# VH-VL binders against Protein TIC 22, chloroplastic (TIC22), part 2

Target 1, 202 residues: Protein TIC 22, chloroplastic (TIC22), of Pisum sativum (Garden pea) (Lathyrus oleraceus) (q9zst9)
Amino acid sequence: ATLTPNHVAKSLAGTSVYTVSNSDNEFVLMSDAEGAKSIGLLCFRQEDAEAFLAQVRSRKKEFRGGAKVVPITLDQVYMLKVEGIAFRFLPDPVQIKNALELRAANRGSFDGVPVFQSDLLVVKKKNKRYCPVYFSKEDLEYELSKVSRSSKGVGVSQHIMVGSFEDVLKKMELSEKSSGWEDLVFIPPGKKHSQHMQEVIA
Key: E = the ipSAE of ESMFold2; O = the ipSAE of OpenDDE; V2 = 0.75 times the mean of E and O plus 0.25 times the DockQ between their complexes.

## First folded at step 1 (VH-VL)

Design s11 (framework fv_solitomab_arm2)
Fold by ESMFold2-Fast, scan of step 1:
Structure s11 (fold): chain C 202 residues (1-202), chain A 122 residues (1-122), chain B 106 residues (1-106)
Amino acid sequence: as target 1 above (202 residues)
Amino acid sequence: DVQLVQSGAEVKKPGASVKVSCKASGYTFTSYYMHWVRQAPGQGLEWIGYINPSGGSTNYADSVKGRFTITTDKSTSTAYMELSSLRSEDTATYYCARVDYYDSSGYSMDVWGQGTTVTVSS
Amino acid sequence: DIVLTQSPATLSLSPGERATLSCRASQSVSYMNWYQQKPGKAPKRWIYDASNRATGVPARFSGSGSGTDYSLTINSLEAEDAATYYCQQRSNWPLTFGGGTKVEIK
């Protein structure tokens, strides 16, 4: 009844995040604030992963010669999460700022990775419907500029919805077929949805 | 031994600019964020911004945005703050403070500079 | 911005007494940090992520709380504990501090 792990993973194909691995290609783990859990850190910006690596090397001598920043795609991350490996995402701070600016009256703390979607942007291919979800607000705004013929006196951002990536994944996992959640496709930062869909939906 | 050493006290007239330095020692400068916090006389602490010395990314509080710039010089392990168009309300002690990336630290400021008093008077 | 309200503003107690300092957030936060500041000195990190004592902080200090309600407790006050204590939230930008609670020893 619910979407399969493979279906959810496929919606995440092509988006790279950055982590720190040791010389054996194992994730460098950190303790969460509750002290009992080992988690992997996944950064949406390579520079944040480089900063984490520098911090780890300054503290832990065993990592000074062997640790490095490695890219991993979100579909791979998702399959590891399904196997029980815990991760913490470090979002792009520009996108956190974008998410907060889109909120009316600043009504809550933002937990998780911001994602952006618009009901004005739906892609149809054959008899299948796809709803792109963006990790970059700027990418979505660019695509919306191609759809709207008129935005006189109003920003395109009025049609942008903000969500938490982690919450969206949870809703996909719990959804039944034909609920609409199976239509989602996550768009990598800096990429047009048309280019991405051609690469991952073949 | 980790320490942050700040430049000396400044007295400025309204409309002037001030630049405060924070020299880091005892750790890898680029491995930690550097935050700035100010405290008006007899008042509480106010966060005003940060810089990531590794990539140069910055974030500023709305109260100072447009007048505030944080920079670093990696060769000397020094962070700088510059505040322009000074007002009497900017009279405060300005602190630099180091912040770790580990979530177990909660973006807490584990090492602080001694503070730089900036007085804006006519 | 998340507003942190600390109470009481001033707490005057005798050595050996228990002090409880409150920090209430205007909206839910995941963790709270606490700083100790003595007159004319820079703040020192005292408690991080709600309940973890910073290196060198005496065992008589403890932090607790979740959601919107956090507290710092000193279970047996000593003269050296006289200071202003500030809470700070990490959940949202900008980072914000409470107004502080001044602990005075009689």
Scores: ipSAE 0.000, ipTM 0.448, lowest interface PAE 15.8, mean pLDDT 80

Design s12 (framework fv_solitomab_arm2)
Fold by ESMFold2-Fast, scan of step 1:
Structure s12 (fold): chain C 202 residues (1-202), chain A 119 residues (1-119), chain B 106 residues (1-106)
Amino acid sequence: as target 1 above (202 residues)
Amino acid sequence: DVQLVQSGAEVKKPGASVKVSCKASGYTFTSYYMHWVRQAPGQGLEWIGYINPSGGSTNYADSVKGRFTITTDKSTSTAYMELSSLRSEDTATYYCARDLGWELPMDVWGQGTTVTVSS
Amino acid sequence: DIVLTQSPATLSLSPGERATLSCRASQSVSYMNWYQQKPGKAPKRWIYDASNRATGVPARFSGSGSGTDYSLTINSLEAEDAATYYCQQRSNWPLTFGGGTKVEIK
């Protein structure tokens, strides 16, 4: 009764994150001193992946020849997660700031990758209902500024809900068909939902 | 046997510069970051910078930025720190320490070099 | 910078007693390490990634915690455990250390 991995993966299509690969195009994993765990790092900013690559090159001689920053889409990441590869996301610090501001007061830290959605924004395409989830608060604010109902004199931010990407993903995995969670689609930073829908679900 | 061996104690006057060495042995020098950490008498530990010996990239703590330089000599597997315009507040034991991996602590430390700044 | 606050500053106990040392971070960290330093010596890595004992560290030592709250516990204190223990975060640059907890044996 839960959503399939393919359904969840499709909702993540088109969003690029950045990782480090070796010369065999395999993920470079972090591990502790005694080799107790292996974790792949996925950065929402390319510059953060470049910093990780610099650390890997300085610490591990075996990664020096041909190690590079590689973009990978979140749907591909999700399928690798399904196959058993563990990942840690490094979020965009601008979006961390945005999430903390929406959580009433700045409370120190935000756990996970911030995502933003609104009950005022539901998109219909080819007679199907879609609920966009944004990795950029600014992108959602722009879309909401065009909604006729927000001109009623209510602040745009009062209609924005913030959550953790990791938590939303887990809720999708645990949800049953027709729960509404199957309607979610993740919007890449810098894109309008209309542009993204045209590219992914056209 | 992995070791970091540091140069001997230094006594300097205010305004002088000091250069401390840290000679590595028993491992591939360019595969590990080299950190510098200092400790004033009776005080705690303060990280002051690192160098990546492979590419030569450095990062310095704000407390020493503008007066502090870390360099390496790959042919002798030696890291150096140089601190200029010395003040009495720079009196400390200076340690070099290698970084085994991104998530890992500094696992091998030099024995320390005492730098005393006095008139 | 992430600030690490250690408490107590000094802990004086008898052999055989249980010691618990606290380290609180000003924001959530993923990697907390502990170092042991004896007078006149360089620090020695002791616990890494919150709970893993470094090679040669006695089983009486254990680390725990996540997020902002971490602790180092010595289940049955021995005379050789007299030292200052420093926590250190590795999640963000610059690397930062706590102020240290000095463990004294009566």
Scores: ipSAE 0.000, ipTM 0.412, lowest interface PAE 17.9, mean pLDDT 80

Design s2 (framework fv_solitomab_arm2)
Fold by ESMFold2-Fast, scan of step 1:
Structure s2 (fold): chain C 202 residues (1-202), chain A 120 residues (1-120), chain B 106 residues (1-106)
Amino acid sequence: as target 1 above (202 residues)
Amino acid sequence: DVQLVQSGAEVKKPGASVKVSCKASGYTFTSYYMHWVRQAPGQGLEWIGYINPSGGSTNYADSVKGRFTITTDKSTSTAYMELSSLRSEDTATYYCARDLRWFGELMDVWGQGTTVTVSS
Amino acid sequence: DIVLTQSPATLSLSPGERATLSCRASQSVSYMNWYQQKPGKAPKRWIYDASNRATGVPARFSGSGSGTDYSLTINSLEAEDAATYYCQQRSNWPLTFGGGTKVEIK
């Protein structure tokens, strides 16, 4: 009936995010907004995780000798989330700016991790349809520039949709097979969809 | 679907060596550590080693160090353990288990086990 | 090496009863897992990070503890809960398991 956790995880393969772990390879957890729940912090930029590490070391001396920034892939994060581990994402500020520009009416703030998709970009591989979802608006714009229809004077930004990663994941989890949500594949920042799909789809 | 499938049962004489395989499917092989855990008949679980398939780094328990080697073949997503100079106390079921290592070394998926019997 | 001592070795109870399994570490640990193993089968991850149930684990199971003292509780025992339960620490290498508690249903 609904999409399996393994199907959702596979759509997330290959995207690295960054966290802080202690010398025992355990996540350094922070309190949620209410201060009652422990949550792991996952940064889309390595430099943001390094800043968090510096903050942790300044506040807690016990982490100075062994805490480190560690990459983890989104498919691994998703499986840990399925098992009940809570995470909060820290998005790339450039992509927040891009999302707010596309959502002019909601310019005040953007909740969640921005992701970008176009109705003009569908990939077929092994007789299966894939709909790429980008963490970088610039990466999607580059791909759209190669589409002959967009190159004929169609406004590229008019065909870019923006959503929150967390909302998209939730909709995938609730969707039935053949809804179209099973076609999504998330493209890591800095990668072209052709390169990524060749690496993660056999 | 994530699976670890191990090779079949082995019967060996003391002093021989044994090699057991663990074939992974349904995930990115190099993203997870692979552990080996053994269990003697009627006894508890004993961790004996791991390999990081990405870099090839290994760590072995003192009980098997010097006789134990873990290797991988990335092209077939397969991990191997080899134990030499077999003794009767090596008689056990040997399990492979994948481990994320990013939160608490969660051995979340296990192979079905391979029984190794060392007898004269 | 961190030594994990589980007690009791065997726990024989009737369906509907409450079972409490103990795991004590020789030194403070920050991460404790529990595995369920049925005869002839591979272990299954059951509880991780002291108190989190793995996917598919019934709500009647709960884990608790910190430092050196950890426990696994089955609130209302069912026939399918007959198994050996192992605690496992990962705070230091080598990874170590407890000796196991065998839960038997009368």
Scores: ipSAE 0.000, ipTM 0.423, lowest interface PAE 17.2, mean pLDDT 81

Design s3 (framework fv_solitomab_arm2; at its last look DockQ between E and O 0.63; V2 from the best seeds 0.00; counts 0 for: pae E 4.3 > 2)
Fold by OpenDDE, look of step 2:
Structure s3 (fold): chain C 202 residues (1-202), chain A 121 residues (1-121), chain B 106 residues (1-106)
Amino acid sequence: as target 1 above (202 residues)
Amino acid sequence: DVQLVQSGAEVKKPGASVKVSCKASGYTFTSYYMHWVRQAPGQGLEWIGYINPSGGSTNYADSVKGRFTITTDKSTSTAYMELSSLRSEDTATYYCARSYKYFDWLGMDVWGQGTTVTVSS
Amino acid sequence: DIVLTQSPATLSLSPGERATLSCRASQSVSYMNWYQQKPGKAPKRWIYDASNRATGVPARFSGSGSGTDYSLTINSLEAEDAATYYCQQRSNWPLTFGGGTKVEIK
């Protein structure tokens, strides 16, 4: 059996993203490139959502007086996705830069929202394994500095793996129970690992 | 240091069985898939199978399906490949190699030193 | 199964020259890796996800490609680059390797 939507949602708990809503608290949707589907834009930075709001106000006069930036947690977003609402994430440019630096790719761009992980930060409690996944490289590095002898430079970077949030999420959805994918826990930016893990395990 | 250390060379007759081991160290064993890849003398690489140490799920190439069995012992962080009904064409160097489970697009980043299995009458 | 065809089978070049190794897939693939193998040694991950250099891989190496066509390029060959390079796809099961390109340095 595959992971349940509730399990996946739980792994995403605590992480906030930002979007634009109208006066009725409905998401402002944008058309995809093909114009066939409406997509909600979710920003990892509030300032990006503010910029989006400004754009919406400039293009659609009906939103000038009622549209606002609103926070929403990823678990809530995921449940909406399960209900059929499509979203596109706008990642933090800083984290895109971090991801590109780690991959040393000549692509010049990173597709999706970067997530960072280290095998050194796996937590075992009550015979259960927890694999933290970070949205912030800096947060991960901070935690690594506590457990690794090489807390700086190339030595730390070699222990950091980077991937796409969208890819990870997709794989989680398709994964079987007891495959290890159920062990993933996404760490909210700016939140201490220990604190979040305590909340998740409790 | 991350290492995969394999068992020594084996010489077997056709129809016999052999079990090759791959001892993992320096990392969380269950966070990585363990692959087996073989290379016949003077030939290229052939992927033959993998195992997810967490749940024990496996997949095999058609060329070895039904004859080869991959297992793991989590307590010792060791992967095994049992080769049964050996054929002369199974003569090869067998490698174990890990790939990160969650970001498997990273490829097989660590390899064992290889185990030579010779099948001869 | 996805068949990977590498060309050329052997590439003999002088130090300082540019080498281009090709890997063509029988169908579109999303993930392509490259491995370097020297005689009597285990393969080493060299390029992952088409264009990312593994740790320790010199900057003179680069990977590119999409769909069915991928390549590994060595901008300026050095003697130590003599090896066989294999491409490998991770898009579909079973995993498959190309036949390899042997790079020889004159």
Scores: ipSAE 0.268, ipTM 0.775, lowest interface PAE 1.9, mean pLDDT 91
Fold by ESMFold2, look of step 2:
Structure s3 (fold): chain C 202 residues (1-202), chain A 121 residues (1-121), chain B 106 residues (1-106)
Amino acid sequence: as target 1 above (202 residues)
Amino acid sequence: DVQLVQSGAEVKKPGASVKVSCKASGYTFTSYYMHWVRQAPGQGLEWIGYINPSGGSTNYADSVKGRFTITTDKSTSTAYMELSSLRSEDTATYYCARSYKYFDWLGMDVWGQGTTVTVSS
Amino acid sequence: DIVLTQSPATLSLSPGERATLSCRASQSVSYMNWYQQKPGKAPKRWIYDASNRATGVPARFSGSGSGTDYSLTINSLEAEDAATYYCQQRSNWPLTFGGGTKVEIK
């Protein structure tokens, strides 16, 4: 059997994104370009969600007094996606820039939400091995500096690999139990992997 | 230091079998697929298949289906390739190579030194 | 199976010249990797994901392309670049290699 949606969701615990809710605590959805689908925006930066809130308030008077920015965790988002609700992520622009620098598409764009990993980082806890996946390249670089004694330089970046959050999720969904894909854990921006593992796995 | 060290050259008669080993060191064995690739003299590279050391699942090229068996021993971090019913066209250098499991666009970053298998009457 | 067609089969150029190696896929692929192989040696990862140089690969090498058309360029050939270069994909199983381009220095 493949990994369950609940397993995938657990690997995402603790990472928050931001969206706008109405006064009834319902997520504000926007129409796509053709007006045929409702799409929620999920921002990795709170200030981007605040900008979205301002747009919502200026367009629809009923939201001026009651709409607000709310956090939602990625595991909750994942379970809503499984239930058929459409969302679009607004990534952190710094991380998009980091992704473009690592992946030679210098004149193009990076599709999806960047995630970063290094094969030099494997964490053991309670006799289990975990492979941390970061939303922040800077956080990964910090952890690598502790392992390799490298404070800075080209050597650190050659051990950092970038991928798409959406691609990683798809591969996890297609993977069988005991395949090693169950070892992935996503690390929130601004958190050390040891701190995160303590909070969600201990 | 990441290394893949293969067993030595083999000379075989048609109809025999050969088993080549590939000893991995310096990395987490179960985080990588192990591939086998062969190259006949003067020819290009031909992918044989891979094994996922987690659980032991394999995937083989259709062109080699039925005669190759890829296995692994996690306790010794060693992959094996066995080829049965050898034919003269199986004369080749056989390479093992690893690829990162979680990001598949990274290619095969570490290769073994190769094992020459010669099949002659 | 995705067929990768490399051209030319052999490229014979003088030092300092610009070499362009082509790899055409029978259908669109998301990734293209390149390997350098010198006689009697194992292949080495050279370019991955179309354009990223592997560690230790000189800056004179560059990769480009997308979809079905990919290339590897050596800006100013040096004697040590004499080798066979293979392209490879695994965006669709089975994993396949191109037939190779042998680069010779005159």
Scores: ipSAE 0.306, ipTM 0.707, lowest interface PAE 4.3, mean pLDDT 84
Fold by ESMFold2-Fast, scan of step 1:
Structure s3 (fold): chain C 202 residues (1-202), chain A 121 residues (1-121), chain B 106 residues (1-106)
Amino acid sequence: as target 1 above (202 residues)
Amino acid sequence: DVQLVQSGAEVKKPGASVKVSCKASGYTFTSYYMHWVRQAPGQGLEWIGYINPSGGSTNYADSVKGRFTITTDKSTSTAYMELSSLRSEDTATYYCARSYKYFDWLGMDVWGQGTTVTVSS
Amino acid sequence: DIVLTQSPATLSLSPGERATLSCRASQSVSYMNWYQQKPGKAPKRWIYDASNRATGVPARFSGSGSGTDYSLTINSLEAEDAATYYCQQRSNWPLTFGGGTKVEIK
């Protein structure tokens, strides 16, 4: 059998994204270009969600007096997606820049949320093996600098792979039990893997 | 040192089967997919399939589907390919190659030395 | 299947010249890799994700491109660069290779 939604959700625990809620604590949804579908916006930066809230408030008076930016973790987002709620991510533009630099041949736009990994980093905790995937390139570079004897940034970047969070998540969903995909764990921006593992895996 | 070492050359008659081994060392065998790629004499590279050593799931190219099987022995970190009902057009050098499981679109970074399979009457 | 068309089939140049190898996909791809293969040897991954040099690849090699058009460039050809170069995509199933460009030194 494929990996359960609960198992996939556990790999996403501890990463906060930001959305807008109304006074009833319901997500504020946007319409697609055709006005036919409702979609939730999830921002990796709080300031981007605050900008969206300001735009919504200027156009809809019913969002005054109770609408606010709320943090939600990616595991909660994933369970809502499983229930049928559509979401669109707004990535951190710093990480988009990082992804485009690693993918210099594909100059222009990066489709999806960038994630970064290295086969040189494996975390062992309680006799289990975990493979961290980073939302921040800088966080991964910091960890690799401790493994590499060279302190040069160029040398470190040769061990960094970049891809789309959405692609990785989709492949994880389609994977069998005992496939090794259950070893993935997503590391929140600004966290060392050791800090994150201490907080979510015990 | 990361290394993939393949078994020796084979000469087979049409209709026979061939089994080639690929022994991995120097890395965690189950963290990488193992691909098989063949190359007919003077021709280009043709992907024919892969296996995920963790769990044993496989994918095969349509050109060999129904005649091709990839297996692994995790205890010896060895991958095997078996191709049955051999035809003259199966004459090729067969390579095993690994790709990192979670970012396999980045290609195959370590290759075996190749095994020549000749199918002749 | 995505078809990768490489051109030219053979490129014959003198040492010090600039070589440009083309790989065109039948539809847009997001990831393109290049492999170097010398006669009698296994291929080596040379460039991954369009522009990243694999460990040990000389700085004279560069990759570029997006969508359907990708290129591998050798800024100043050396004798050791004589080989066949293959592009490869895995954006879509199945994984496919180009037909290769043979680089010869005069």
Scores: ipSAE 0.477, ipTM 0.800, lowest interface PAE 3.0, mean pLDDT 86
ESMFold2 (binder alone), look of step 2: mean pLDDT 94; pTM 0.957

Design s4 (framework fv_solitomab_arm2)
Fold by ESMFold2-Fast, scan of step 1:
Structure s4 (fold): chain C 202 residues (1-202), chain A 122 residues (1-122), chain B 106 residues (1-106)
Amino acid sequence: as target 1 above (202 residues)
Amino acid sequence: DVQLVQSGAEVKKPGASVKVSCKASGYTFTSYYMHWVRQAPGQGLEWIGYINPSGGSTNYADSVKGRFTITTDKSTSTAYMELSSLRSEDTATYYCARGGITIFGVTYMDVWGQGTTVTVSS
Amino acid sequence: DIVLTQSPATLSLSPGERATLSCRASQSVSYMNWYQQKPGKAPKRWIYDASNRATGVPARFSGSGSGTDYSLTINSLEAEDAATYYCQQRSNWPLTFGGGTKVEIK
């Protein structure tokens, strides 16, 4: 039996992304490259959503009066995705740069939303094991730095793995209990794992 | 100017099938769900199904499941409903209606077609 | 399925009077909409997400409620308000409608 949608959604609680809605609180959807599919755009940076809103307003008069940028959490996004709604993420370009540097194989492009993890960072809370996954490489480096301050001579970047958020979600969805994938908790940009886990893990 | 225009009235015999069209204009056809709602003479509204034109996914009410199919033609921005094995109880006005995808989840119906009357009589 | 019960079935009032239409859900819902339907016409979206008036809906209409109990109020009836009003929940699939309240102006 695979992980439930509610389990996956709970791992995403507390992370906000930004989208554009109209006056009726409907997503402003964009067409994919072939015009065959309608996709909601979710930005990790508020300014990217504001830029999208400005673009939509310049193209369509109907959106000038009531369209707005709204925050939505990734657990809410995930439940809508489970219901069949398609989304495309616009990642933070700083994190794209970080992912490309860590891969050391491709200096061109990164496919998907970068997420960062270290096998050196495992948290025990309420007798459960949790493996934090970061949307910000800098946040993970900070946490690893705290651990390394107690032990001189460790290179923190050597212990950081990078993957795509979309791929990680697929693997969680297909995983059995006790596979280790049920231990993941996604950490919002700008948050310490201890602060976030205190807020979302009851 | 968003508009849904449905095909004309149908009279069918019991056991026949009926196909009703709903042509959309004034918006991006694949950005909204298309719902079908029927109303028997003098009765209330009954939701019978939807299609997501983007991916073709459908959901049907139990009252019509097994006899009901919703399809789309994206090239003409047209949705179709087909109801087979017609019974007298299927006599109703059938409406198509556009449903948005909201930040709060489940869709709603903001623009409606004019309706298509389907009469099932021997 | 969530069952929506509307009351009264019919409400006959004079212009200027206040009308209150009730919609009760068999289980808690987060989002309730109201539709206005005039004879021979398609329904028109009237109130969305409990209390928001759709564009063009007169200020005399208001919606309220949460959980299982919702209402639509017409503060001062006008002749043009004669119609059947349906509540509709969009919290759960399948989408369901109430049986409707017919508002008649005498």
Scores: ipSAE 0.006, ipTM 0.511, lowest interface PAE 10.1, mean pLDDT 82

Design s5 (framework fv_solitomab_arm2)
Fold by ESMFold2-Fast, scan of step 1:
Structure s5 (fold): chain C 202 residues (1-202), chain A 120 residues (1-120), chain B 106 residues (1-106)
Amino acid sequence: as target 1 above (202 residues)
Amino acid sequence: DVQLVQSGAEVKKPGASVKVSCKASGYTFTSYYMHWVRQAPGQGLEWIGYINPSGGSTNYADSVKGRFTITTDKSTSTAYMELSSLRSEDTATYYCARDKYYFGSGMDVWGQGTTVTVSS
Amino acid sequence: DIVLTQSPATLSLSPGERATLSCRASQSVSYMNWYQQKPGKAPKRWIYDASNRATGVPARFSGSGSGTDYSLTINSLEAEDAATYYCQQWSSNPLTFGGGTKVEIK
């Protein structure tokens, strides 16, 4: 048995992304590259969503009256995706830069939303294991500064892995119960894992 | 210094059972999955199962299911495999290897291998 | 089960030549890992998550691919590269390995 959509959604609770809605609180959709499908744009930075709104307003008279930037959490996004709505993420460019630095000189671009994880961080809460996955490399580096190392001079980045959020979600969807993938919890930018887990763990 | 050290070679008759140990050191034992992979002489790698030492969950390949058990002793950071009702086709070198439970990190540390020979 | 098909089975080349090893999955996988194994030794993780070199792996090695098609390239073979290379997926259970490509140096 694979992990349920509800379980995957719970791992995403508390992380806000930003989209543009019309005056009726409906998503403003974009055409894909072929013009065949409607895709919602989700920005990890509010500023990027505001820039998109300004572009939409300048090109479409109908949006000048009531279109606005609205936050939506990733668990809600995931449930809408399960219902068949297509989304495209616009990552934080600071985190793209961080991912490229970790991937070394051989990779010129990063596909998808960067997420960061370390084998040195496993959290126990209420006798359950949680494996935090960070949207901010800086947040993970802060937590790693608290971990004792056996060797002086070992660099923090040596213990940081980078992946794409989209690939991690696919792997969770393919995973059996008791695989360990059910232990993942995504940490919102700007939060410590302990603070986030206090807010979302029942 | 991270390492996995396995027990010594075994020679068994058909129908017997074999138990191989894999002692971990230098890392948090419960933070990694432990896989068992075997390789028959001159053949490729075959995954036969894993255990998550945290919680004890296991998964076994169909080729060994019903005859194969993986266990751990967290107090000694040791993983064990036991294979019963041995057949000649079980003759192989058996490896333990650790793996993260997320991101395609793969098996970054391997034991030295334990040769199991099943002969009449 | 996801079947990984590696080709060629054996590749014999001279030092300085370029080697390309292929791994094709029977269905789309989220990632691919590669292991190097020398005779009588345990495998070593060589490339992980399609394109990342493991610590200590020389820059002449690179991995690429997505979906069903992956490759491992050695841009200038050296004698120490003689080994069997295995691809591996764990996008779903069971975890599977390819049959291996043996790289021989003339």
Scores: ipSAE 0.000, ipTM 0.467, lowest interface PAE 14.5, mean pLDDT 82

